# VH-VL binders against q8vl04, part 35

Target 1, 152 residues: q8vl04
Amino acid sequence: MKKQERQRYIKRLLSSNEIERQEDFVKLLRAEDIDVTQATISRDIKDMQLVKVPSATGGYHYSMPVQKQMDTEKKLKRTLKDAYVSYATQDKFVLIKVLPGNGPALATLIEAMHYDEIFGTLGDDAHVLIICKSLAMTLELQQKIQRLLSDH
Key: E = the ipSAE of ESMFold2; O = the ipSAE of OpenDDE; V2 = 0.75 times the mean of E and O plus 0.25 times the DockQ between their complexes.

## First folded at step 21 (VH-VL; framework fv_gimsilumab)

Design aa3 (at its last read DockQ between E and O 0.43; V2 from the best seeds 0.70)
Fold by ESMFold2, last read:
Structure aa3 (fold): chain C 152 residues (1-152), chain A 122 residues (1-122), chain B 107 residues (1-107)
Amino acid sequence: as target 1 above (152 residues)
Amino acid sequence: EVQLVESGGGLVQPGGSLRLSCAASGFTFSSYWMHWLRQVPGKGPVWVSRINSGGKSTYYADSVEGRFTISRDNANNTLFLQMNSLRADDTALYFCARDSSPGEGSYYFDYWGQGTPVTVSS
Amino acid sequence: EIVLTQSPVTLSVSPGERVTLSCRASKSVNSYLAWYQQKLGQGPRLLIYGASTLATDIPARFSGSGSETEFTLTISSLQSEDFAVYYCQQYQYWPLTFGQGTKLEIK
């Protein structure tokens, strides 16, 4: 498996789990049919510059560096604000209409945020289709979209 | 059968704090999302916050985020709302409510408590 | 945000009558609409969800209909215990919103 693809899986795991030990990365990746060693995970942690932050249950868990997430969020916010036309929801779908030529870039940026609410995102020339994991998460994702569109 | 009882409301000055409690009985509390809503007399309710069944995921209305903290104690079947930096427009009757869908949220509410009044004034 | 406009604001009516209450949404909310009853000094009680699905232990005299922007709550034969304020609520769009209520009072 390519390093970049494996590291994308690690980012997704961090979005939906509190992971305290490197061995837990190995177990969770095996559940996704990705068989890696702890040595490989150790190198990924260093390469991705993962940090440990306090857990609510006591102890520490791994997290992405705040700077990288903030840089991606700022890029998403700017790009979305420049291209945004409207959005609507239906069942588990959020459809964002954008100015032509902007769909794929926005879909990529939304995927890079690793929002827990999102099952998947597709972009065509003038749309971004977001498929959410549940009806409640479809409602909650709208708050995130509205905050990205805010000026302050 | 299902019962929700709020407490902890009162009179407080702007900038002050209050902690609301909601005692739950008659259902498996740990299986449900729980919500806080508030209501000014003569108006419809306004949603405030929710917490998922395990207590790890929380959401807040924009007007209260950063000031209010929802939490739960599943061992004692109790929901909490810590309210800090209170403002006059937080004055309302506060309800706890059960989300209608066990295990995941629906954002409509099948059981509500009686409400506890919160007044924020000088 | 979605505005739910309920009409009438107050309705004076006698027991035994058929009552129809209206809720209009400023934008389509599909069928993601709930109805609640609230009596003085109490919290709301869920009557209807999904525009037309009767909630648990609600009497069959209550029914809901409509979709998109126009919704109604009907009480087929009003009972003495039905005098209350009624609210609609949408859960399609963030933030979720309630109507301002219709007060049903004895004529």
Scores: ipSAE 0.733, ipTM 0.896, lowest interface PAE 0.8, mean pLDDT 91
Fold by OpenDDE, last read:
Structure aa3 (fold): chain C 152 residues (1-152), chain A 122 residues (1-122), chain B 107 residues (1-107)
Amino acid sequence: as target 1 above (152 residues)
Amino acid sequence: EVQLVESGGGLVQPGGSLRLSCAASGFTFSSYWMHWLRQVPGKGPVWVSRINSGGKSTYYADSVEGRFTISRDNANNTLFLQMNSLRADDTALYFCARDSSPGEGSYYFDYWGQGTPVTVSS
Amino acid sequence: EIVLTQSPVTLSVSPGERVTLSCRASKSVNSYLAWYQQKLGQGPRLLIYGASTLATDIPARFSGSGSETEFTLTISSLQSEDFAVYYCQQYQYWPLTFGQGTKLEIK
């Protein structure tokens, strides 16, 4: 299983479970026939920047860094809406044309979102170049961008 | 030979639910992204949803987001579409389709089923 | 969204004739265009992808050409089994879109 797919599944597990320990992730994933080690989960937790938050019943459980992500997304939406001119795609490349002066900031925000679809992002004065991981993900990224633009 | 056979369609009232199934054969099901599309008679198909090979990643059209759930059972070579909160405009012939690109998807479809009709009406 | 306009809407032809179907995109879709054949009571069948690449097990009488906004599906010599509706589909831009179809019918 690819790391990104596993991490997406971890996100889903977190949305439906209060997971307190790393070994609990392992158990849950193995129950879904996903072979994983605690070491792998540990790396994922760090990579995903999961945080421990207090539980209502006492103790702690893992959670996504929701607030930080939400703040970044809000900034991204605003910046994109304000600066957006157009976009085009070629193969795995998405080129977003923006109003002058907005490219670097937008690129930084997009990168900060850590979208699974994206391999890398660059920005110049009036452009953001996004390199996607696959052709399919290029289309999916378009959907994501469009939803951001439309407040979906 | 690649075969896709949809089932589960029928008549349902607005707000109702249906669960569509697609039985796949003739290929390594678990290696392909699978899609649901729908078609109104006399019109072109419209993409509805996709699921990756492992079943852990899904995407939906805006019109069905939050109402439909795509899933798969690779052990039994079956694709599903759970449709909740159905509306009149969901009425269509529903197709399951195989993505043409193994593993990573391309969003053009090399094999389609015969379709299963869904009618949402009072 | 990208609008794909197919022409003609209906075409009456006889077996053996050369048939040319057009698909026009409202915006350049490069070569990310597929053609499908759909017979009555059946699901679509992929004919062409990448604008000009023949899909597996498709007869050589089918061919696709074009790029950006203008695309053509050609049947060099129409066979009786070719009477159907033909759709083009773009996968360059989200959302995916299909044309309205061209119906080939017997003259």
Scores: ipSAE 0.858, ipTM 0.947, lowest interface PAE 0.5, mean pLDDT 94
ESMFold2, look of step 21: ipSAE 0.673; ipTM 0.871
ESMFold2 (binder alone), look of step 21: mean pLDDT 95; pTM 0.962
OpenDDE, look of step 21: ipSAE 0.707; ipTM 0.887
ESMFold2, fold request of step 22: ipSAE 0.731, 0.696, 0.721; ipTM 0.894, 0.883, 0.887
ESMFold2 (binder alone), fold request of step 22: mean pLDDT 95, 95, 95; pTM 0.961, 0.961, 0.962
OpenDDE, fold request of step 22: ipSAE 0.848, 0.856, 0.848; ipTM 0.945, 0.949, 0.947
ESMFold2, last read: ipSAE 0.714, 0.731; ipTM 0.887, 0.894
ESMFold2 (binder alone), last read: mean pLDDT 95, 95, 95; pTM 0.963, 0.962, 0.962
OpenDDE, last read: ipSAE 0.849, 0.857; ipTM 0.947, 0.947

Design aa4 (at its last fold request DockQ between E and O 0.49; V2 from the best seeds 0.72)
Fold by ESMFold2, fold request of step 22:
Structure aa4 (fold): chain C 152 residues (1-152), chain A 122 residues (1-122), chain B 107 residues (1-107)
Amino acid sequence: as target 1 above (152 residues)
Amino acid sequence: EVQLVESGGGLVQPGGSLRLSCAASGFTFSSYWMHWLRQVPGKGPVWVSRINSGGKSTYYADSVEGRFTISRDNANNTLFLQMNSLRADDTALYFCARDSSPGEGTYYFDYWGQGTPVTVSS
Amino acid sequence: EIVLTQSPVTLSVSPGERVTLSCRASRSVNSYLAWYQQKLGQGPRLLIYGASTLATDIPARFSGSGSETEFTLTISSLQSEDFAVYYCQQYQYWPLTFGQGTKLEIK
């Protein structure tokens, strides 16, 4: 089977299943009469640039890059809305106060968004400190934060 | 001498469109962020949109995002605002303004034009 | 959203007098405050930025002071060309906002 045809099957499997492990690809492809090794799947995952994104079940599953970004933003919005207390800015800093226990998760999600305005993000138990690249970007990042907090 | 001259304002029905222009002279236009602001008589200005010096990065007030598009032509020193789906509360005097610092934005504005009026009315 | 409250709304004054205009922010904006002058039929003119830094080519009779939530613009000896509307503007918090203005008119 040609590589491109096999990779079309992999893409269809991703749209119909939450696949957490490489061996699950092999199993599901065999069920569709496609015999493939785990080494071949590992190469396909790299060639297709598949990413792991959070699952509703609490683990991670493989996804196309577009699906990864949508899942991350969705989780960021939910997590921020649930934990948010307030924010303040000074110079190039945005400090978000959050309910205890939420800082590290939010910092990780913000970093995964790869916002152009951000130089770096740190989280402690009850805070997220965002360091921005410029004063203007510190002001502009606030629009993104406010949109994440909106009910839209 | 820094000069900014707006044009393209007028009377338009709700749901209509207008395209505003701002002719810039007396400075290196391509080095500055440019902004649009608007003002209802008797009230303070309200910020509308900005575009960075290269034209690749834009930001909009929430009230206009999705309806207005800022753009620039650095070869001809011109700033534009395409205004679609206009509403009565878009009625104002529209100004183009230069961001005060070359290279990076400051969000305070050292030179403004005289404004072009936009009226949205049935 | 930060509300900037200017007072008085209108001030009647004679040339030569010392004038003080007030701007109060609903939340601390540190020193990220600008002042503008606007004459009828013209765009605003930047006077002060950073609460106290005089903009290029602005006469020395203008000065700004304050920080956090309380700011003032002072004209040490009013000139006839200074009759206008004055606005403060904060650029600390999104969205950036202007005050409602103080109209400075001849007595």
Scores: ipSAE 0.738, ipTM 0.894, lowest interface PAE 0.8, mean pLDDT 91
Fold by OpenDDE, fold request of step 22:
Parts: sequence; structure tokens; C-alpha cells
Structure aa4 (fold): chain C 152 residues (1-152), chain A 122 residues (1-122), chain B 107 residues (1-107)
Amino acid sequence: as target 1 above (152 residues)
Amino acid sequence: EVQLVESGGGLVQPGGSLRLSCAASGFTFSSYWMHWLRQVPGKGPVWVSRINSGGKSTYYADSVEGRFTISRDNANNTLFLQMNSLRADDTALYFCARDSSPGEGTYYFDYWGQGTPVTVSS
Amino acid sequence: EIVLTQSPVTLSVSPGERVTLSCRASRSVNSYLAWYQQKLGQGPRLLIYGASTLATDIPARFSGSGSETEFTLTISSLQSEDFAVYYCQQYQYWPLTFGQGTKLEIK
């Protein structure tokens, strides 16, 4: 499994579980037939900059860096709004046309969001190509894009 | 035979709440994405919300985001829609519908219930 | 959003007649179009998906054709049970949208 895909899974797990230890990530991922080592998870935690936050019942659990995520989203919204030209879809593909010079930056920001809908993202000078995991997720990603554009 | 039966509709005041239920039978409920749609008489259906097979992923129309909550009980083959902060424009016949493909969503719907009416009025 | 315009709004027909219903999209939806039948007091029933694929247990007298922006639902020989409202739906672009419907009524 690719790192980006695995990290999206980690993000999903965090949204649905209070995970206290790295070993718990490994167990949860393996339960979903994702082969992963604790060393890999450790690297992902660092890469994703996960933080430990206090639990309501005591102890600590892992969480996404809220402030960083918010900052990234704000930057994404701003970049998208400033650079957006149009988008189209075909099958699992979403092609966003942007003003020249903005493709790579936008692609990077989208990737940093770790959206569950996305298999992969590429950006050239004036385009961002997003490959979604399914047709349904292509539609859902459209909603997400529209919400970003509308400041929803 | 695939069957979907909605219930829980009724009359409620603006700002009120309702909880709709959909009883599913005749298929492996836990394998399918489920949806809620609503329809105003004389108009076409409008998609409201979806939930994936496991119940961990949900999506909502912009008009209901933050007010409605879709959930499911796979053990009892039941789909739910918790509707809070209801508004007059939420008035409609509400349908539960099965996504056409098991395991993943397609957003076209092969089976629908008969609908349950929701009326929001002061 | 994609606007689906169906025509005619109402069609009076007799059993045995060939019926053709139209659905026009404001933008290309490729073949991501479904047709539904809704009888009075019932929920919709899927007839066609992918513009031309017959859904399970749907009689062969129903057929769908078209692509991009122009779509057609055809009933080769109308039966008494076919009097209903018919809707088209696109699932290419968000948000999902339905047509306003075509009502088939008995002449």
C-alpha cells in the first residue's frame, strides 16, 4: 500500500476511534487487511504530525494537528478561489483547470488534506488531476470542491 | 423481494425534530450504501443524504448539512434520519433508497420505499 | 447544477402505442443517466441506468438511448400498468439532479 493511501486510512481511523497507542493503529489497519508495521506507523505519525491530546476519561489519544489542518484548509480555499477556472469529470477522474502557475501548489494542498475520496493527485502548470477511488467518491469530491469554492 | 418501509413522518413546528426510520428486508442490508431522498408533490426527487455500508461514512446535501444525521443499524436492517432544526422547506415526502451496487456507491437507486411524509408548519 | 428538462410534461396515450420520452441535460452527463418510473402512491422504480442498460426485472418493452445531453426512454408497446410519472436522473455531476418528470396518462 502506498504511503498516501495508508495515511488516509490513519486519518479515517482517527475520526472514528480514540487511539491511544501506535500498536492500536497497527491492529486496526491489519483488521482491514492492511499489512503494516509499527515502524511504518511511527513514521506516518511523524509525517502526519499527529499529536496526543487528553481524553475525557483520562489518558491521551492521537489526533490530527487541528491547527495545522485548519491552516492547510484555509490555504487550500484561498488558493483554489484565486486560481480556479473550471473543473470536469470523467469516470474517476477530476480535472481542475487553474490559472497558470497554480497547478503544483494546489495539488500539494489537496494532497495535504488527505481526503478519503482520492486515490492520487497530480498537478502541472495549469491543471490538477485528481483520481478518485470510485465513481461515488468522484461525485462527493465535487461537493467538497464546490464547498471550498463557496466558503461553505 | 427487496422491501423498504419508511416511518416516523408527521407534523412538526419549525425548529422541531423528527426521526425517520426505514426497515429493510429481502437483501443483505449491511452490504449496501443507503440513501435518503425527498420529494415535493409534483416535483422530482432530491437527494438528501447517504451512508456507506459500515455506517462510518456519511454525506449530506448542503441544505441539510449540520441539521440532519443519517445512521444505520445493520443488526436490525434499519436506516435512520435524525432531522433537527427543521424548516418549512424541509416539508416533503421522504424516501429511503438502496444504492444500486453492493459495497460501493453509484448514486443511482434501484429500490425505494413508499415514503413517509414530513410537514413542517407553524 | 445540471438541469434535466423532460418532454413532454404530460402525454396522453392508449395501450399498445409506442411511447417516446425525452430528457435533455444542460451539460454533458456522458452516459451517467438513469430513468425511473413512479406510480401514484409508490416510490420510484429504476428502469434504466447508464443511459441504456435495463435494470433487473424490468420488461423488455422499456429501452433507453442517448448520450451526452440528449436521452430517450422508449416503451415499445404501452401496457395498462405503465401509466405513471417518469423521471430521468443524472449522476455525473454534483449535485445529483432529477428531471421534472413526464406523466403518462390514459387517453
Scores: ipSAE 0.849, ipTM 0.947, lowest interface PAE 0.5, mean pLDDT 94
ESMFold2, look of step 21: ipSAE 0.663; ipTM 0.867
ESMFold2 (binder alone), look of step 21: mean pLDDT 95; pTM 0.961
OpenDDE, look of step 21: ipSAE 0.835; ipTM 0.939
ESMFold2, fold request of step 22: ipSAE 0.719, 0.732; ipTM 0.883, 0.892
ESMFold2 (binder alone), fold request of step 22: mean pLDDT 95, 95, 95; pTM 0.960, 0.960, 0.961
OpenDDE, fold request of step 22: ipSAE 0.845, 0.848; ipTM 0.945, 0.946

Design aa5 (at its last look DockQ between E and O 0.51; V2 from the best seeds 0.63)
Fold by OpenDDE, look of step 21:
Structure aa5 (fold): chain C 152 residues (1-152), chain A 122 residues (1-122), chain B 107 residues (1-107)
Amino acid sequence: as target 1 above (152 residues)
Amino acid sequence: EVQLVESGGGLVQPGGSLRLSCAASGFTFSSYWMHWLRQVPGKGPVWVSRINSGGKSTYYADSVEGRFTISRDNANNTLFLQMNSLRADDTALYFCARDSSPGEGSYYFDYWGQGTPVTVSS
Amino acid sequence: EIVLTQSPVTLSVSPGERVTLSCRASRSINSYLAWYQQKLGQGPRLLIYGASTLATDIPARFSGSGSETEFTLTISSLQSEDFAVYYCQQYQYWPLTFGQGTKLEIK
């Protein structure tokens, strides 16, 4: 499995579980037939800059860095609003047209969000192609895009 | 036979709260995304919210985001919609509906309940 | 949002007649269109999805056709139980939208 895909999975796990230990990530991923070592997870945790936050029941669990995510989202929103031309969808594909020069940056920001809806992204000079995991995910990604564009 | 039965509707004042329930039977409930839709008499349905099969992923229409909470109890085959800060424009017949695509979701709906009426009025 | 316009608003027909209902989309939605039947006091019932695929346990007299912006639901021979309101729904673009419905009533 590719690192980026694995990290998206980790983010999804974080959103759905209170994960206390690195070993728990390994167990959860292996339960999904994803072969991973604790060393790999450790690297991902560092790379993703996961933080431990207090749990309501005591102890700590891993969480995405809130500030970093907020900053990334703000930057994404700004970039999208400034560069946006249009978007269209076909099946699992979302094609965003942007002003020239903005494609790669936008694609990078989208990738950095680790949206669960997204299988992968590509960007050229004036386009971002997003491949979603399903038709339903395509619709839900549209919701995110629209909210980003509408100051919600 | 697939059955969905909504309950919990009623009359409530603006700013009030209601909790809707949907009892599911006749299928593997935990395998399906579930949705809430609402319909004003004489109008077409309007999508409100969805929850994935495991109950850990939810989405909401903009009009209800932050006010409504969808949840499910797979052990008891029940779907819920907690509605807070209700407004007059929330008045409608509320339906629970099964997503047509097991596990994946598709946003067209193969089974609907009979609906439970929600009236928000001062 | 995608606006789905159904026509006619109301159609008076007799049993045995061939019925054709129209659904027009404000922009292309490919084939991501579903048709529903809703009888008085009941929830909608899925008839067609993917513009032309018959849903499970739906009588063969129902059929769907069309793509992009123009869609039709056809009932080859109307039965007494078919008097209801019919809705189209798109699931290509967010937000999801339904048509305003076509009411089939007995002539």
Scores: ipSAE 0.693, ipTM 0.880, lowest interface PAE 0.7, mean pLDDT 93
Fold by ESMFold2, look of step 21:
Parts: sequence; structure tokens; C-alpha cells
Structure aa5 (fold): chain C 152 residues (1-152), chain A 122 residues (1-122), chain B 107 residues (1-107)
Amino acid sequence: as target 1 above (152 residues)
Amino acid sequence: EVQLVESGGGLVQPGGSLRLSCAASGFTFSSYWMHWLRQVPGKGPVWVSRINSGGKSTYYADSVEGRFTISRDNANNTLFLQMNSLRADDTALYFCARDSSPGEGSYYFDYWGQGTPVTVSS
Amino acid sequence: EIVLTQSPVTLSVSPGERVTLSCRASRSINSYLAWYQQKLGQGPRLLIYGASTLATDIPARFSGSGSETEFTLTISSLQSEDFAVYYCQQYQYWPLTFGQGTKLEIK
């Protein structure tokens, strides 16, 4: 079986299962009459850049990188809503004012999202300074911020 | 010289779909971000969507995201807006517009078409 | 979101007069303000961007000024083709917003 075909099956398994160990991939694929070694699965995990994310019931399970960003976005949304006061923009800068003590944590979460609009972020005790790549991207980043602050 | 011509508007029922087109001429279409805006007569325009010069990056107003899809065909100098799940408050004159800043976008618009009307009513 | 309030709503003037139109923002938008002219049956025409910079091929009788929350568009000697509706637009804060317009009419 070709690597691309096998990896498509692995992706399908991830959408339907929480898989904690590499040997669980082998077992689930074998149930579909796909015989693979654990060494092959280990290479697939590396090639697909699978990550481990926390499970709802404790422990960790494999996920596609997109799912890890969704978990980070949830944490960013909560942290921002808890600490947010206001923001203002000038040129390529967005300055978010936050409750004291929250700047560095929020800046770290924003960096972890890897937004294409952002050149870099800095946090001090009560602010997060976001430097954007262009004026248009500064405007577009605001939509992302507003969506994170929204209940929707 | 620069010309933008919208088409494809019409009367539809709520929940229906329309596909708008914008034919561009007189400039290097593939170098510019393109936008859709809409306007209720007697009111100011409202921004709807943009697509970058290469067609790979899109943004939407919150009111239309998930329902509208912007696209472009740089070979034929044409901009499109696929409008699904239409609502009465989507009723407006729809304009395509060229972003004033080639390459990176500016979100102010130097050339607009004449507009194509869309009416959503039972 | 940023509300742009234009005044007056309607202005009746004669050709040759000096005209000043106002746009007030609900929050400082620095100088990220554009002005447009729109005639019946046509799309808007960009006149001014950056609060004070004339757009390409716009006659020198048009000028813009202001910053932060208060902006003006001035037409120094009104021509017959200048009767239209004028809109301001801010592009500093999401979402993009336009004013409600000022109609400039003859008499």
C-alpha cells in the first residue's frame, strides 16, 4: 500500500478515535486488513507531523497539527476574555491593554497561534504590543481579536 | 481607462443563491487586491469581502462569513462572489472595487463598478 | 465599532461657492480616513485618503483636513459636476465603516 493511501487511513482513524499509543494505530489498521509494522507507523507519525494533545479524560492522544491550534485558540480566547480591557492601533501596531499581570501569558498564546498577520509580539505587565506585517494586516488582525472576544 | 463591470444580480427568495461577476479592464488585474462592498440606497457602503492578488487569501465581514465565497480568475480578469443562504438584509446594490494599494492592500478603494442589484424577498 | 457622523445631511449651494463638509468619528482614527463622491447610478469615486492626500486625477479644488475625531472635506470653488453625495470612510479599526453621507445639491 502506498504511503499516501496509508496516511489517509491514519487521518481517518484520528477523526474517529482518541489514539494514545503507536501500537494502537497498528491494531486499528489491522482491523481494516491493513498490515503495518510499528516502525512504519513511527515514520508516518513523523512525516505527518502528528502532535500529542491533552485528552478530555486525562492523558494525551495523537492529533493533526490543526487540532492542536484549535486547543490553543480555546485557551487564548479564555485568557483574552478574562484579562482584556481595550485595544488601540497606530500604523502597524496593535496595543492591547490587559489587567495587570496578564501581558506575558497573553503574548505567549498569541505567538503560539502563528498568525500570518503578525511580525512579532511583546508583553509587559499590563499590555501586549503586536507588530503586524502591513497596514492591511493590522486591520485584519483586529477581526481575529474581536472573534476571540466574542461568544460566537 | 480602468473599468469594473458587475453582473449577476437579481431577485431571489430567502435561502436562495446568486453568483456575482465583475469584469475588470484597463489595469493589471492580477496585481491588485479586489473587494466586494454593498450599499442600501440612501446609506453608506458596507464592506463585504476581499481577495488578495494571487487569490489564495480571503477575508469576510462577520455577517456573511460561511455564506459568501469570494474568488477570482486572473487569466480572464474576473472577480466573483458566490452568495448562498441569502437573507432579506443582504438586499443591496453590490459593487466590486479595486484596492488602492497594489500588492499589499490598503482597505480604501480607488475604482468601483456601477453596481449590480440584489433583492432578497419572498 | 467606529461610528462616522457626517454633517450637514443635506447642503444646498450654488456653483462657485466654497463648501465644507464634516465627518466626526466616535473614537480617534488618527488620519485613517478616506472621502468619496457618489453620483446617482454610479459607484463611489475616491477623492481623498489619509485624511488629506488627494487621490489620482482629483482636481485641486478638493482638499481634506483633520485628524483623530474631526475631519473636513473642502471644495474651494464648486463646479456643476460636484453635486453628488459625499461619504467618509475609516480604515483604522475593524470593521470598516462609512458615514451616512452628505448630499450636496443645487440651489
Scores: ipSAE 0.655, ipTM 0.864, lowest interface PAE 1.2, mean pLDDT 90
ESMFold2 (binder alone), look of step 21: mean pLDDT 95; pTM 0.963

Design aa6 (at its last look DockQ between E and O 0.63; V2 from the best seeds 0.71)
Fold by OpenDDE, look of step 21:
Structure aa6 (fold): chain C 152 residues (1-152), chain A 122 residues (1-122), chain B 107 residues (1-107)
Amino acid sequence: as target 1 above (152 residues)
Amino acid sequence: EVQLVESGGGLVQPGGSLRLSCAASGFTFSSYWMHWLRQVPGKGPVWVSRINSGGKSTYYADSVEGRFTISRDNANNTLFLQMNSLRADDTALYFCARDSTPGEGSYYFDYWGQGTPVTVSS
Amino acid sequence: EIVLTQSPVTLSVSPGERVTLSCRASRSVNSYLAWYQQKLGQGPRLLIYGASTLATDIPARFSGSGSETEFTLTISSLQSEDFAVYYCQQYQYWPLTFGQGTKLEIK
């Protein structure tokens, strides 16, 4: 499995579980037939800059870095608003048209968000192509895009 | 036979709260995304919220975001909608509905309950 | 948002008649269109999805056709139990939207 794909999975696990230990990531991933070592997870945790936050029931669990995510989202929102031309969808595909020169940057920011809806993202000079995991995910990604565009 | 039975509706004042329930039977509840929709008499349904099969992922219509909370108890085959800060425009018949596609959802709905009425009025 | 316009608003028909209901989308929704039947005092029942695929346990007298912006629901021979309101719904673009409905009533 590619690092980026694995890290998206890790983010998804974080959104669905309170994970306390690195070993727990390994167990959860292996349960999904993803062969991974604790060493790999450790590297991912560092790379993703995961932080431990207090749990409601005591102890700590891993979480995405809130500030970093917020900063990325702000940058995404700004970039999208500044460069946005239009978007359309077809099946699992979302095509965003942007002003020339903005495609790659926008694609990078979208990727950095690690949206669970997204299977992959490509960007050229004036386009971002997003491949979603399902039709439902395509719709939900639209919701995210619209909210970004509408200052919600 | 698939059955969905809503309950918990009633009359409430603006700013009030209600908790709707939907009892599911006749299918593997934990395998399906579930939705809430609402309908004003004489109009078409309006989508309100969805929850994935595991109950960890939720989405909301803009009109209810921050006020409504969808949840589920798979052990008891029950879907919930906690409605806070209710407004007059929340008045409607509220339906729980099963997403047609197990596991991943599709946002068309193959089974609906009969609905529970919610009236928000001073 | 996608506006779905159904026509006619009301249709008076007799049992045994062929009925055709229309749903027009303000923009293309490809084939991501569903049809529902709603009887008085009941929740909607899925009839058609993907514009033309018959849902489970739906009588064969129901059929859907169309794509992009023009869709039709056809009842080949109307039965007494078919008097209801029919809605189309698109699930191509967010937000999800329903038509205003067509009411089939007995002539």
Scores: ipSAE 0.815, ipTM 0.928, lowest interface PAE 0.6, mean pLDDT 94
Fold by ESMFold2, look of step 21:
Structure aa6 (fold): chain C 152 residues (1-152), chain A 122 residues (1-122), chain B 107 residues (1-107)
Amino acid sequence: as target 1 above (152 residues)
Amino acid sequence: EVQLVESGGGLVQPGGSLRLSCAASGFTFSSYWMHWLRQVPGKGPVWVSRINSGGKSTYYADSVEGRFTISRDNANNTLFLQMNSLRADDTALYFCARDSTPGEGSYYFDYWGQGTPVTVSS
Amino acid sequence: EIVLTQSPVTLSVSPGERVTLSCRASRSVNSYLAWYQQKLGQGPRLLIYGASTLATDIPARFSGSGSETEFTLTISSLQSEDFAVYYCQQYQYWPLTFGQGTKLEIK
């Protein structure tokens, strides 16, 4: 499995779990049929610049750095500024229209934000389809999109 | 019978603070999202804020974010709105409202209180 | 922001008459539209959601229709307790918005 693909799984694990130990990454990845060593995970933690943050339970768990999320948000705002055309919503769907060639990049950036409202995101050349978890979350995601589109 | 009763409104100077309460009865309060809305006489309501069933997730209208804080006490069936840095344009009748869909939100509101007036004036 | 324009602004009618109130959206809101009744000194009461679905315990004389940008609330035989202000509300686009209201008053 490629490093980038494995690190994508690690990000997903962090969004769904509070992970305190490196060996827990190995166990969780093996549960998804991904065989890795603890040495590999240790290198991934360094490469991804993961940090330990306080848990509500009193211990510490691994997390993505706040600075990396801010950098991703800056790229997302820039991509929207450069390429955004319009959006519309229907049921649990938000469809963002963009200038041709920009759909995949925008979809990747939206996934990297790990918004709780989103079930999934697909991009083609000129669109990004966002599937939300509920009707209310579809409304709430729109506020996030509108804030990303606004000028600071 | 579903009942929502707001209290805590009053007259306050600009820059001041108020804390609104909403006492809920006649339904399982902890199963519902709760909202605050406000209304200037002669106009339609304007949505202010919501809190999910467990109290962990909150959303605010852009006009009040950073100044207002919604919270709830599920043990005592009470919804709150802490309003800080009040301005003249916060003057309105404030309603608490139950989201119509238990467990998740729908953003239409099947039961509302009678409202509590808030006046922000020098 | 979606503007909901209600018409008429005020309607004077007698009990027993059939009343039709309009709500026009500045952009399609599909069927994500609710209607409320508000009497003086009270909070709003949900009448209709999803453009046409009656809310719990609402009398059958109330009905809603329309989709996209044009919506109506109909009261088939007006009762004396129906004099109030009526609001439409859309919940498809952020921010959610209400109309300015139609006041239904006794002739």
Scores: ipSAE 0.650, ipTM 0.868, lowest interface PAE 1.1, mean pLDDT 90
ESMFold2 (binder alone), look of step 21: mean pLDDT 95; pTM 0.963

